# Designs tried in a protein design chat: miniprotein binders against Ribose-phosphate pyrophosphokinase 1 (prs1). Part 11

Target 1, 284 residues: Ribose-phosphate pyrophosphokinase 1 (prs1), of Archaeoglobus fulgidus (o29666)
Amino acid sequence: MVILVGGTNGLMALKVAKISGLPLCYSHVDRYPDGEKYFRFASNIDGEDVVIFNSMHPNPDEIIFETLLIAETAYSNGARSVTCVFPYFAYARSLDTVKGEALPIKTVVKVLKAAGVKKIITVDFHLQENVFGVEHVDLTGMEKLAEYCLEEFSDSFTVLAPDEKAAFWAEKFAAKANCDVVALRKIRIDAENVIIDDLRTGVEGDVVIVDDIVSTGGTVCQAARIAKRAGARRVFVACTHAILARDAMMRILESGIEDIVSTDTILSPVSHVSVADVIASALS
Short names: E, the ipSAE of ESMFold2; O, the ipSAE of OpenDDE; V2, 0.75 times the mean of E and O plus 0.25 times the DockQ between their complexes.

## First folded at step 8 (miniprotein)

Design b5 (from s11 with S25E A50L; at its last look DockQ between E and O 0.89; V2 from the best seeds 0.00; counts 0 for: pae E 2.2 > 1.5)
Fold by ESMFold2, look of step 8:
Formats: structure tokens, sequence, C-alpha cells
Structure b5 (fold): chain B 284 residues (1-284), chain A 110 residues (1-110)
């Protein structure tokens, strides 16, 4: 097994190789003058099991296409297998669509299979099920995030899931932190009206809002406002994947959220929690 | 070429560092944090481009310096939120020195 250096999360690949002791292989990645991608292996990978690291951010379409090029090129050069580590996997928002709407995860899965990807490793995959039709290992950063929050944010807090979908990750985080979980829920009054109900009785002390993904920041900002109205002292955010645009980060900090932390599945100024050791263990 | 993209990123990083130093003394705190985010993205793109060269010696230099550079970026972000201009300037200077060290080593290996 060799770890390819040169994907979009090459620093994760290097960290994982250092921790695991697995050897590296190298590639040259470039563009032609017209913008077409160029790729070649710079190492002999004949007979090897090749591991590719590509986090699908900020340019998921380009990164997906690059993954296809690398995988096909690996097999053409004698690779025995290709495993892809996608620390952040894009296009995994839902399996349900309205009429006429694309289901892009179906497209992404189809092209990854066609390129011969045999095993996929993710961290806190949003769909929480194997949609790939190949071996899939989903890892979690929630325990390491909980340890960080206990050490760096507060030694006593309530975990708040900003919506019902986040409760799965919030509960995993809270089990490690040995603290209570509250999930904000939307209840339907009628077809067009929803209220949030779960904090009507209040909350005391510090609160950590937990989710797998923070994208625009709107959900965590709303959860923070509700927590503050309910009596929270300080509000923090912990997430696995900080898909923060510069505006989302500023919106979060200006909303009265004390601080935010993420894992290094997507690098940012707040990606203080590494999951490299969790990934390394999954490769051994 | 990849070498041209790396040089462009190094020049962008120098420009962002200079702008952040000025904003740290006199400037909008919102603009300061925005520029720090831009600096971090440029540095991470630099590491990605370096690792795409396919050169083991360059990859070794990246792994040796990346942890220190990433730790400094975290400190710079936190200090910018706290409004401590003297400490912030000191950390930005150290970051600039690490980036220059990386640039010098890249020329040595070329």
Amino acid sequence: as target 1 above (284 residues)
Amino acid sequence: SPEDKIEELLQLIEKLIDRIEKLAEKGDPRELLKEIYELAEAIWRLFEELLKLGNPDIAEEVIQLAEAILDLLEEIYNLARQGSPEKLRDKIKRLAELIQTLADKLEQLS
C-alpha cells in the first residue's frame, strides 16, 4: 500500500503516511495552456495498492474529475487497487429530490465506480449509509472534537444540535464529553409554518453547537440566537467540515458565537483538530 | 507552469502579509480577519501546488515546515480576534520568515 502525495488534501496524506509508516508515491499534476488537466505518476506503482487523498472542497467538480484521472492512470500503470480517502465528500446532501431535480450523488458514485475505485474512506459522511456499491468505511471526528472542546472551550457545557439531522453527530460528541444533548426541532403547525420547540424551558451555562457540516453559517447562527434567548452564557461551535466562505465565518463570529473549531478535513484558520490518526488506523 | 504558479502564490502571500501588518495597526477588524483567511487559503494552495510537483525532497520540506506554519496561522487568527497588535505583528513576522525559509529551500532544490 502506498500513499499518493499530490491530491487536494496532500497535507492529510503526508500526516497519515508519517503516522502509519506507509510509503509515499509521487505524481506531477499540472495544466496545459488551454486549462486541461495534466497528470502522470512520478513513482513506479506497478503491483501496488494506491491510496488517493482528495477532499472535495473548494472545487468539487474539478477534484472529482482529477480523482477519475488518477484512478484510471493508476490502473493503466499496473496498480492492483485504488482506495480513495475523501475526508470531505461533497454532493451528499440528500437522496430525495423533487421532480426535475438532479441527484448528483448518483452521478458521482457512477463515475467513481467506472474509474475502478474499490474502496472509499470518508469522515462523518452526511448520508450515513453506503451509497457507493463498493467497500465504504466512514470515520468520525466527533470524539476528537469533544476532547478539544473540553480542553479549550469549557469544562462544562450542554451540547446543542441545531436541527434534527445534526442530532446523530451531537449525540456521538456528547457521549465522549459525558454531557447532556438538546436537539432543536421544527414542528409543523401547518404546511407553511414551522416553529422550533426544544429550548422553551431554557438552558444554563455554556453551550456547544455540534454538526457535521457548517456551510453558510445560517443554521448555527439561528441556533446560537435561540440558545442565548434561552439563557446560555457562552455559545461555541464544533463541526467536522467547516465549508465556511469568508462571509460565513464573519457572520458566525459577529452573531455572538464565542469561537468555532473544526477538523482538518477542510483546512481553515479554525481547523485545529486533526483526524489524521483516525484515518491512519483505518488503513492499517 | 507549476513553478510559475508557485512563484505567483509566493508573491501573493508576501502581498497579503504586508497588507495584514498594516491592518493590524490601523484598519477595520473585519477586513483584517478577511485578509487572514485569504492568507491561509493562499498558503494551503501553495502546499498543494508544491506537493503536486512530484519531488520527494520538496515534499519533505513541506512536512517539516507545515506544522509550524499552520500553528502560526491559528495563533494569528486568535490574536486578530483579541485585538493585540504587537503580538499579532510578531507572529506575522515569524510566519514571513518561515515562508522565506521555504522559498529559499525550494530554490536550493530546483
Scores: ipSAE 0.606, ipTM 0.818, lowest interface PAE 2.2, mean pLDDT 86
Fold by OpenDDE base, look of step 8:
Structure b5 (fold): chain B 284 residues (1-284), chain A 110 residues (1-110)
Amino acid sequence: as target 1 above (284 residues)
Amino acid sequence: SPEDKIEELLQLIEKLIDRIEKLAEKGDPRELLKEIYELAEAIWRLFEELLKLGNPDIAEEVIQLAEAILDLLEEIYNLARQGSPEKLRDKIKRLAELIQTLADKLEQLS
């Protein structure tokens, strides 16, 4: 087994290689002036199980194509198998569609399989199930996030899931932190209006809002306001994938959130937790 | 080419550091935070482009510096939020030194 250094998420690849002791293989990646991508293995990979690291941010379409290109090139150069590590996996927001609407995850899965990808590893995959039709291992950053929060944020807190779906990850987090989970419920009044059920029971002490993805910050800001109104002393946020735009961070700060932590699945100023050891353990 | 992008990113990083230094002395905290995020993004892109060169020596330099840079960015972010301009300036200077070290190494390898 060799770990490819190239493409996106190369820092993760290097960290994992260092931890696991797995050998590295290098590649040359470039773009022509017209936008065409160039890729070449710089090492012999004949007979090797190749591991590709590509977190699907910020350009998922490009990263997907790159992954396909690398996978097929690996096999054409004698690779035994290709494993893809997608710490963050895009296009996994929903399986539900309306008539005429695209379901990108179906397309993504189809082309990955067609390229010969044998195994996919993710971290806190949003769909919470195997949709790939190949071997899939979903790892979690929630335990390490919980450890960080206990050390750096508060020694005692209540975990708040901002919606019902987030409860899945919040429970993993809370189990490690040995604390209780409160889940907010989204009540759809109509197709356009969602009301979040107020915390009828007051919250005492510190609160950590836990979710897999923080993108615009809208969901966590709403949860924070609810927690503060319910009596929370301090409100923190922990998430696996921080897709924080600059405006998102400002919203978070203005909402009264004390601090936020994420993993290095997507690198940001709040990526204080590494999941490289978790991934390394899955590969070794 | 990756080399061209690397040079562009290094220039961008330098400009961002200069702006952050100025904002740390006198400026809007919101703007300061915005610039820190832009700086972090540029540094991440720099790491990616460096690794695309496929040079083991460059990769080794990246991995050695990456942890230190990540730690500094975290500290800079926290200090900016806390309103500690003196400490913030010191950390920004250290970050600039690390980036310069990397730039110097790249010149030697080119």
Scores: ipSAE 0.462, ipTM 0.771, lowest interface PAE 1.3, mean pLDDT 89
ESMFold2 (binder alone), look of step 8: mean pLDDT 76; pTM 0.742

Design b6 (from s11 with P2L S25E P85L; at its last look DockQ between E and O 0.71; V2 from the best seeds 0.00; counts 0 for: pae O 2.1 > 1.5, pTM O .732 < .8)
Fold by OpenDDE base, look of step 8:
Structure b6 (fold): chain B 284 residues (1-284), chain A 110 residues (1-110)
Amino acid sequence: as target 1 above (284 residues)
Amino acid sequence: SLEDKIEELLQLIEKLIDRIEKLAEKGDPRELLKEIYELAEAIWRLFEEALKLGNPDIAEEVIQLAEAILDLLEEIYNLARQGSLEKLRDKIKRLAELIQTLADKLEQLS
């Protein structure tokens, strides 16, 4: 097994290689002036199980194509198998579609399989199930996030899931932290209006809002306001994938959130937790 | 090109320093968080491009610099959030030095 250094997640690849002791395989990746991508293996990979690291941020379409190109090139150069590590996997927000609407995840899965990808590893995959039709291992950053929060944020807190789907990850987080989970419920009044049920029981002490993805910050900000109104002392956020738009951080600050932590699945100023050891353990 | 990304990154740092100087007179340092995130993204892209060169000699140096820069970005983030402009300026200058070190190394390899 060799770990490819190249693409969009090379730092993760290097960290994992260092931890696991797996050998590195280098590549040259470039773009022509017209935008076409160039890729070449710089090492012999004949007979090797090749591991590709590509977190699907910020340009998922480009990263997907790059992954396909690398996978097919690997096999053309004698690779035994290709494993893809997508710490963050895009296009996985929903399986629901309306008539005429695209389902990108279906297309993504189809082309990955067609390129010969044999195994996919993700971290806190949003769909919470195997949709790939190949071997899939979903790892979690929630335990490490919980450890960080206990050390850096508060020694005692209540975990708040901002919606019902988030409860899945919040439970993993809370199990490690040995604390209680409160889940907010979204009540759909109509097709357009969603009301979040108020925390009627109140909350004492510090609160950590836990979710897999923080994108615009809207969901966590709403949860923070609810927690503050319910009596929370301090409100923190922990997430696996921080897709923080430029305006998201300001929204978070304005909502009264004290601090936020994420993993290095997507690198950001709040990526204080590494999941490289978790990934390394899955490969070893 | 890698050179273009380095130049872009240096420009972002200069802009951030200028912004800090302006905020020292008037404003909230927390407003710098947007610029910090932009800078972080540029740094990550630079590291990605450096690793795409396919040179094993650069990989070890890149990862060391990445760790240092990541730690420094965390400090910068915290300082901005706390509103400490003077310390923030010093850290950003240190960041500029690290980026320049990386630039110099990459130029030697090109």
Scores: ipSAE 0.351, ipTM 0.733, lowest interface PAE 2.1, mean pLDDT 87
Fold by ESMFold2, look of step 8:
Structure b6 (fold): chain B 284 residues (1-284), chain A 110 residues (1-110)
Amino acid sequence: as target 1 above (284 residues)
Amino acid sequence: SLEDKIEELLQLIEKLIDRIEKLAEKGDPRELLKEIYELAEAIWRLFEEALKLGNPDIAEEVIQLAEAILDLLEEIYNLARQGSLEKLRDKIKRLAELIQTLADKLEQLS
């Protein structure tokens, strides 16, 4: 088994290889003048089980196509199998669509399978159900995040899930942190709008809002306002995947959130918690 | 080309470090945090582009420097949030030294 360096979050691939002791293989990744992707292996991978690392951020379409290109090239060069590690897996927003709306996760899985991907490994995959049709292992960063929050944010806090779906990850986090969990719920205001219900009981002390993904920050900012109105002392955010646009992090901190931490599935100034050891153990 | 992207990122990082050093002297905390975020993004992109060269010696240099650079970025972020500008300037200087080390190695191996 060899780990390919050359995709997004290649630093994660390097960390995982060092921890696991698995060898690396190398590739040249570039573009032709017209913008078409160029790829070649720079290592001999004949007879190998190749592990591709590609976190699907910031350009998920490009990264997905790159993964397909790499997988087919690996088989053309004699690879026995291709496993993909997607520390962050995009296009997993929802399985619930309105008429005429695309369901892109179905497309993504189909093309990965068509390229010969045999196994997919993710960290805190958003959909919470098996959509892959190939072997899938979902890992979690929540225990690592909980350890960090206990050491660096507060030694005593309530865990707040900003919605019912986030409760899944908040429970994993809270089990490690030995903390109470409160889950906010969405209220349908009318046919076009949903809002997060206010807390009906008070909260005391520090609060950590836990979710798998923070993108624009709107949900966590709303949850933080609710927590503060309910009596929270300090409000923090922990998430596996901090997508954050350039201004989103500053907007989150300006909303009264004391600090935010994420794992290194997406690299950022707040990606202080590494999950490389979790991934390495899954590849051993 | 990939080498052109790497050079553009190194130039951007140099400009961002210069702006951050000036902001740390002036004590403008909102703009300081914004520039630190941009610096971190540029550094991550530099690592990604360097690893795409397919050169094992470059990959080894990246992994050797990345831990120190990541630790410095976290320290710089925290110091800026705390308003500890004197300590911040020392950490930015050290970060610039590590980036220059990486830049020199990338040119040597090309």
Scores: ipSAE 0.665, ipTM 0.844, lowest interface PAE 1.6, mean pLDDT 87
ESMFold2 (binder alone), look of step 8: mean pLDDT 77; pTM 0.747

Design p41W (from s3 with E41W)
Fold by ESMFold2-Fast, scan of step 8:
Structure p41W (fold): chain B 284 residues (1-284), chain A 110 residues (1-110)
Amino acid sequence: as target 1 above (284 residues)
Amino acid sequence: SPEDKIEELAQLIEKLVDRIEKLASKGDPRELLKEIYELAWAIWRLFEEALKLGNPDIAEEVIQLAEAILDLLEEIYNLARQGSPEKLRDKIKRLAELIQTLKDKLEQLS
């Protein structure tokens, strides 16, 4: 078993290799002047189980295609198996579509399987179910995030899930933190108008809003306003995947959120928590 | 190429360091924080591009320097957020020194 260095989130691959004691596999990853990808293994992989690390951000299409090239090249050079670690997996918004609409997750899954990917490891996979048709292991950053929040943000808080789907991750976080969980409910009026149900009995002290993904910050900012109105003293955010547009951080901090932490599944200014040890355990 | 991208990112980091030093003197906390986030993104991208070179010596250097650089970025972020711009200057200077060390190592090893 060898861990490939050179993909997106290569720092995590190095950390995982150091923790697990697994050997590193080196490669050259480049792009021709016309934009076409180039890949070459620099290490001998004949007979090896190759582990590819690629978080699907910021350019998921490029990263997916790179992963397919690497997997195909691995088998062409004698690899026994290919396992992909996608700490963040893109295109996992929904399994339902309207007539004429693409379902990108179906396409991504099909091409990964066609490229010979035998096992997929993810962290806090958004769809909360196996869609891959190959071995899938979903890990969680929630326990590590809870430990960080207890040490760095507040020694006592209420966990708030901004919607029903986020309750899944919020409960894992709260179990580790030994805290109460409150889940907000979204009331949909139409495609553009979403109302979040207010906290009915109020809240005391500090609040940590927990979600798997923070993208534009809209959902967590709205949840923070509701928490503040309900009596929260300080509001923090913890998420696994800090997708964050650059201005999303300013929006979040300007909304009265005291601070935010995420994991290193996506490298960002707030990725203070590493899931490298969780991933290393899954490879042993 | 990764080498071209590393050079591009190193130049961007130099410009961002300069902007942050100027903003620390002028005291607009929103603009200062935006530039710090941009700096952090550029540094993360620099690590990724360095690792794409496929050089074990570079990988070892990156893992060793990353911890110190990330610790400084967290300190810089906290100082900017807490309204201590005067203390930022020393931390930004030290960060620039570590980035220069990384740049020198990348040139030496590639």
Scores: ipSAE 0.558, ipTM 0.787, lowest interface PAE 2.3, mean pLDDT 85

Design p44Y (from s3 with W44Y)
Fold by ESMFold2-Fast, scan of step 8:
Structure p44Y (fold): chain B 284 residues (1-284), chain A 110 residues (1-110)
Amino acid sequence: as target 1 above (284 residues)
Amino acid sequence: SPEDKIEELAQLIEKLVDRIEKLASKGDPRELLKEIYELAEAIYRLFEEALKLGNPDIAEEVIQLAEAILDLLEEIYNLARQGSPEKLRDKIKRLAELIQTLKDKLEQLS
């Protein structure tokens, strides 16, 4: 088994290799002057089971194409199998579309399978189901995030899921933290406007809002306002994937959220929790 | 190319470090945090572009320096968030030294 250091999330690949003791295959990744991708393995992979690392952020289209290129190149150079580790997997928002709308997850899944990807490993995959048609292992950062929150944020809190989908991750987090979990209900008015149901029974002490992805910060800011109106003393946020736009962090802090922590599936100043050991264990 | 991107990112990081130093004693706390986020993104991209060179010696330098750089970024973020920008000076200086060390190693080994 060989870990391939590719175009993105190479630090994760290096950390996983160090923890697991698996050999590394370094790669030269470049572009021709016209923008076409160039790729070459720096090491011999003949006869190896290859593990490709790529987190699909910030350029998912480029990363997807790169992964396809790497997988085909690996097989052409004698690889026995290809496993992909996507700590963050893009295009997993929904399985539902309106007439004429693309469903990118279906396309991405089909082309990965066509490229000979035999196994896919993700961390806190948004759709919560196997859509790949190949072996899929979904790992979680929730236990590590819960440990961090207990050590660094508060020794006692209630976990709040900002919507029903987030309840899945919030329950895993709360189980590790041994605390109560409350899930808010979202009522969608239209594509851009939602209503979040109230915490009518009240809440005491500290609250940690748990979600898999924090993108614009809008959802966690709304949940924080609801929690504070319900009586929360301090509000924190924990998420697996910190997709934070330039102003998202300031909006989060200005909403009265004390702090936020994320995993290193996407590197950010708040990505204090590493999932490298969780991934290394999955490769054993 | 990765070499071109490394040079661009190194120049951007230098400019961001200068802006953060100027904001540390005076300025909008919101603008300071925005600059710290841009700095972190530029540094992460520098690591990724360095690894794209496919050079094992460069990868070793990146992994050795990455923990120290990431720890300093966390400290810088926390000081800025806590409203203690005056305490950032030594941390920013140390971060600039580590980035310069990485840049020098990249030039030597490329």
Scores: ipSAE 0.527, ipTM 0.794, lowest interface PAE 2.8, mean pLDDT 84

Design p48D (from s3 with E48D)
Fold by ESMFold2-Fast, scan of step 8:
Structure p48D (fold): chain B 284 residues (1-284), chain A 110 residues (1-110)
Amino acid sequence: as target 1 above (284 residues)
Amino acid sequence: SPEDKIEELAQLIEKLVDRIEKLASKGDPRELLKEIYELAEAIWRLFDEALKLGNPDIAEEVIQLAEAILDLLEEIYNLARQGSPEKLRDKIKRLAELIQTLKDKLEQLS
């Protein structure tokens, strides 16, 4: 088994190699002046099981094409198998579509399989079900995030899921933290009037809002305002994937959120928690 | 090329360090946080571009420096978040030193 270095999220590959003791395969990755990709393995991979690391952020289309190119090149050079580690997997927004609308996850899955990818490893995959048609292992950052929050944010708190879908992640986090979890619900009064259910009995002490992805910050900001109104002393946020736009952090802080932590699936100033050891264990 | 992108990112990092130093002097932690986020992204991209050179000696340098650089970014973020931007100066200078060390190694080994 050889870990590929030189693609997107190469630092994660280096950390995983250091923890696991697996050998590294260095690669040249470049672009021609017209923008076409160039790739070459710098190490001999003949007979090896190759592990490719790519988080699909910020340029998912580019990262997907690069992964296909690397997989094809690996097989052409004698690789036995290709496993892909996508710490963050893009295009997992929905399995539902309306007439005429693209379903990008279907396309992405099809081309990865066609390129000979035999196994996909993800961290806190958004769809919460296997869509790949190949071996899929979904790891979680929730336990590590819970440990961080207990050590660095608060000795005692209530976990809050900002919506029903987030309850899945919040429950994993709460199990490790050994605390209560409350899930907010989106309630439609009519077609144009949507509210989020309040914490009816109130809340005491600190609250940690848990989600898999924080993008614009809108959902966690709404949850923070509800928690504060219900009596929360301090509100924190924990998420696996910090897809924070430049202004999202300002929005979060303006909502009364005390602090936020995420994992290194996407690097940010708040990515204090590493999932490298979790990934390393999955490769053993 | 990765070499061209490394030069662009190094220049961006210099600009971001300068802006952060100025914002730290103003004592505005909210504006400061935006620049710190851009700085972290630029450094992450710098690591990725350095590793695309396919050079084992560069990869060794990146892994050795990355932990220290990321720890300093976390300290810088925490000091900015606490509303003590005046205390950032030593941390920002140390970060700039480590980035310069990486840049010098990239220049030497490329």
Scores: ipSAE 0.562, ipTM 0.808, lowest interface PAE 2.3, mean pLDDT 85

Design p63L (from s3 with I63L)
Fold by ESMFold2-Fast, scan of step 8:
Structure p63L (fold): chain B 284 residues (1-284), chain A 110 residues (1-110)
Amino acid sequence: as target 1 above (284 residues)
Amino acid sequence: SPEDKIEELAQLIEKLVDRIEKLASKGDPRELLKEIYELAEAIWRLFEEALKLGNPDIAEEVLQLAEAILDLLEEIYNLARQGSPEKLRDKIKRLAELIQTLKDKLEQLS
């Protein structure tokens, strides 16, 4: 088994290799002047089980095509198997579509399987179920995020899930932190009116808002306003995947949120928690 | 090529360091935070492009320096949030020195 260093999460690959003791596989990754991708293995991979590391951010289409190119090239050069680690997996917004709408997750999983990917490892996969048709292992950053929050943010807090879907990750986080969980609910009155439940009993002390993905910051800022109105002293945010733009970060900090932490599935100034050891354990 | 991108990123990082030093003296705290985020993005892109070269010595250097650079970025971020500009200038200079060390190593090994 060898870990490929190239790609969009090369630093994670290096950390995982160091922790696991697995050998590194080197490659040259480039583009021709017209923008076409170039890839070449620099290491001998004949007979090897190759592990590819690629977080699907910021350019998921580019990263998906690169992954397919690497997997096909691996088999052409004698690889026994290809395993893909996607610390962040894009195109997992929903399995529901309206008539005429694309379902990109279906396309992505079909082409990964067609390229011979035998196993996929993800961290806090948004759909919360196996859609790949190959072996899938979903890991979690929630326990490590909970440990970080207890050490760095507050000794005691209530966990708040900004919506019902986030309750899945919030419960894992809270189990490790040994604290209460409250999930906000969207109440649809009609097609044009949606109400989010306030914290009816109030809340005392600190609150940590937990979600898998923070993108625009809108959802966590809304949850923070609700928590503050309910009596929260300080509000923090913990998430696995910080798809933060500078505008999102400013919005979050200006909304009265004290601080935010994420994992290193996507690198940012707030990605203080590493999931490298969790991933290394899955490759053992 | 990765070499061309490394050079482009190195120039961007130098410009961002200069902007941050200027903003730390007297500027909009929100603009300072934006520049720090851009700096962090450029540094992580630099790591990724360096690793695409397929050179084990470069990979070892990146692994060794990444922890120290990330620690300094966290300190710079916290100082910017807390409004402590006197200490921020020293930290950004240390960060620039580590990035220069990486750039020098990349040049020696290419």
Scores: ipSAE 0.597, ipTM 0.815, lowest interface PAE 2.2, mean pLDDT 86

Design p70M (from s3 with L70M)
Fold by ESMFold2-Fast, scan of step 8:
Structure p70M (fold): chain B 284 residues (1-284), chain A 110 residues (1-110)
Amino acid sequence: as target 1 above (284 residues)
Amino acid sequence: SPEDKIEELAQLIEKLVDRIEKLASKGDPRELLKEIYELAEAIWRLFEEALKLGNPDIAEEVIQLAEAIMDLLEEIYNLARQGSPEKLRDKIKRLAELIQTLKDKLEQLS
């Protein structure tokens, strides 16, 4: 088994290789002047099980195509198998569509399988189920995030899920932290108007808002406002995937959130928690 | 090419470091946090592009420097978050030194 360096998560690949003791496989990744992708293995991979590391952010289309190119190239050069680690997996918003609408997850799954990907490893996969026609292992950053929050943010808190979907990750986090979970519920008034249910029982002390993804910050900022009105002293955020645009950080801090922590599935200034050891264990 | 991207990113990082040093003396937290986020993104992209060269010696340098640089970025973020931008200068200077070390190694090993 060899770990490929040169994908979009080269630093994660290096960390995982160091922890696991697995050998590194090198490649040349480039673009021609017209923008066409170039790839070449620099290591001998004949007979090897190749592990590719690619988080699908910020350019999921480019990363998906690169992954397909690498997988096909590996097999044409004698690789025995290809395993893909996608710490962040894009296009997992929904399995439902309206008439005429694309369902990108179905397309992505189909082409990964066609390229011969044997196994997919993800971290806190948004759809919370196996949608792949291949072996899928979903790992979690929630326990590591809970440990960080207990050590760095507060020794006692209530966990708040900003909606029912987030309750899945919030419960994993809270189990490790041994604390209570409260889930906010979205109430749909009509097709265009949605409100988040208020905290009716109140909260005391510190609150940690837990979600899998923080993109624009809108959802966690609204949850923080609700928690503050309900009596929270301090509000923190923990998430697996910090898809934060630079402006999202200011929005989060201006909402009264004291601090935020994320994992290194997507590298950011708040990615203080590494999931490299969790991934390394899955490759052993 | 990765070499062209590395040079572009190194120039962007130097510009961002300069801007952060100026903002640290001014104490504007909104612009400061924005520049720090852009700096972190540019450094991460620099690491990724360096690893695309397929050179084991470069990979070894990246792993050795990456932890120190990431730790400094965390310290810089925390100082900016705490509203103490005047304390960032020493950390930004150390970060610039580490980035220069990486840049020098990339030139020597390419």
Scores: ipSAE 0.559, ipTM 0.795, lowest interface PAE 2.5, mean pLDDT 85

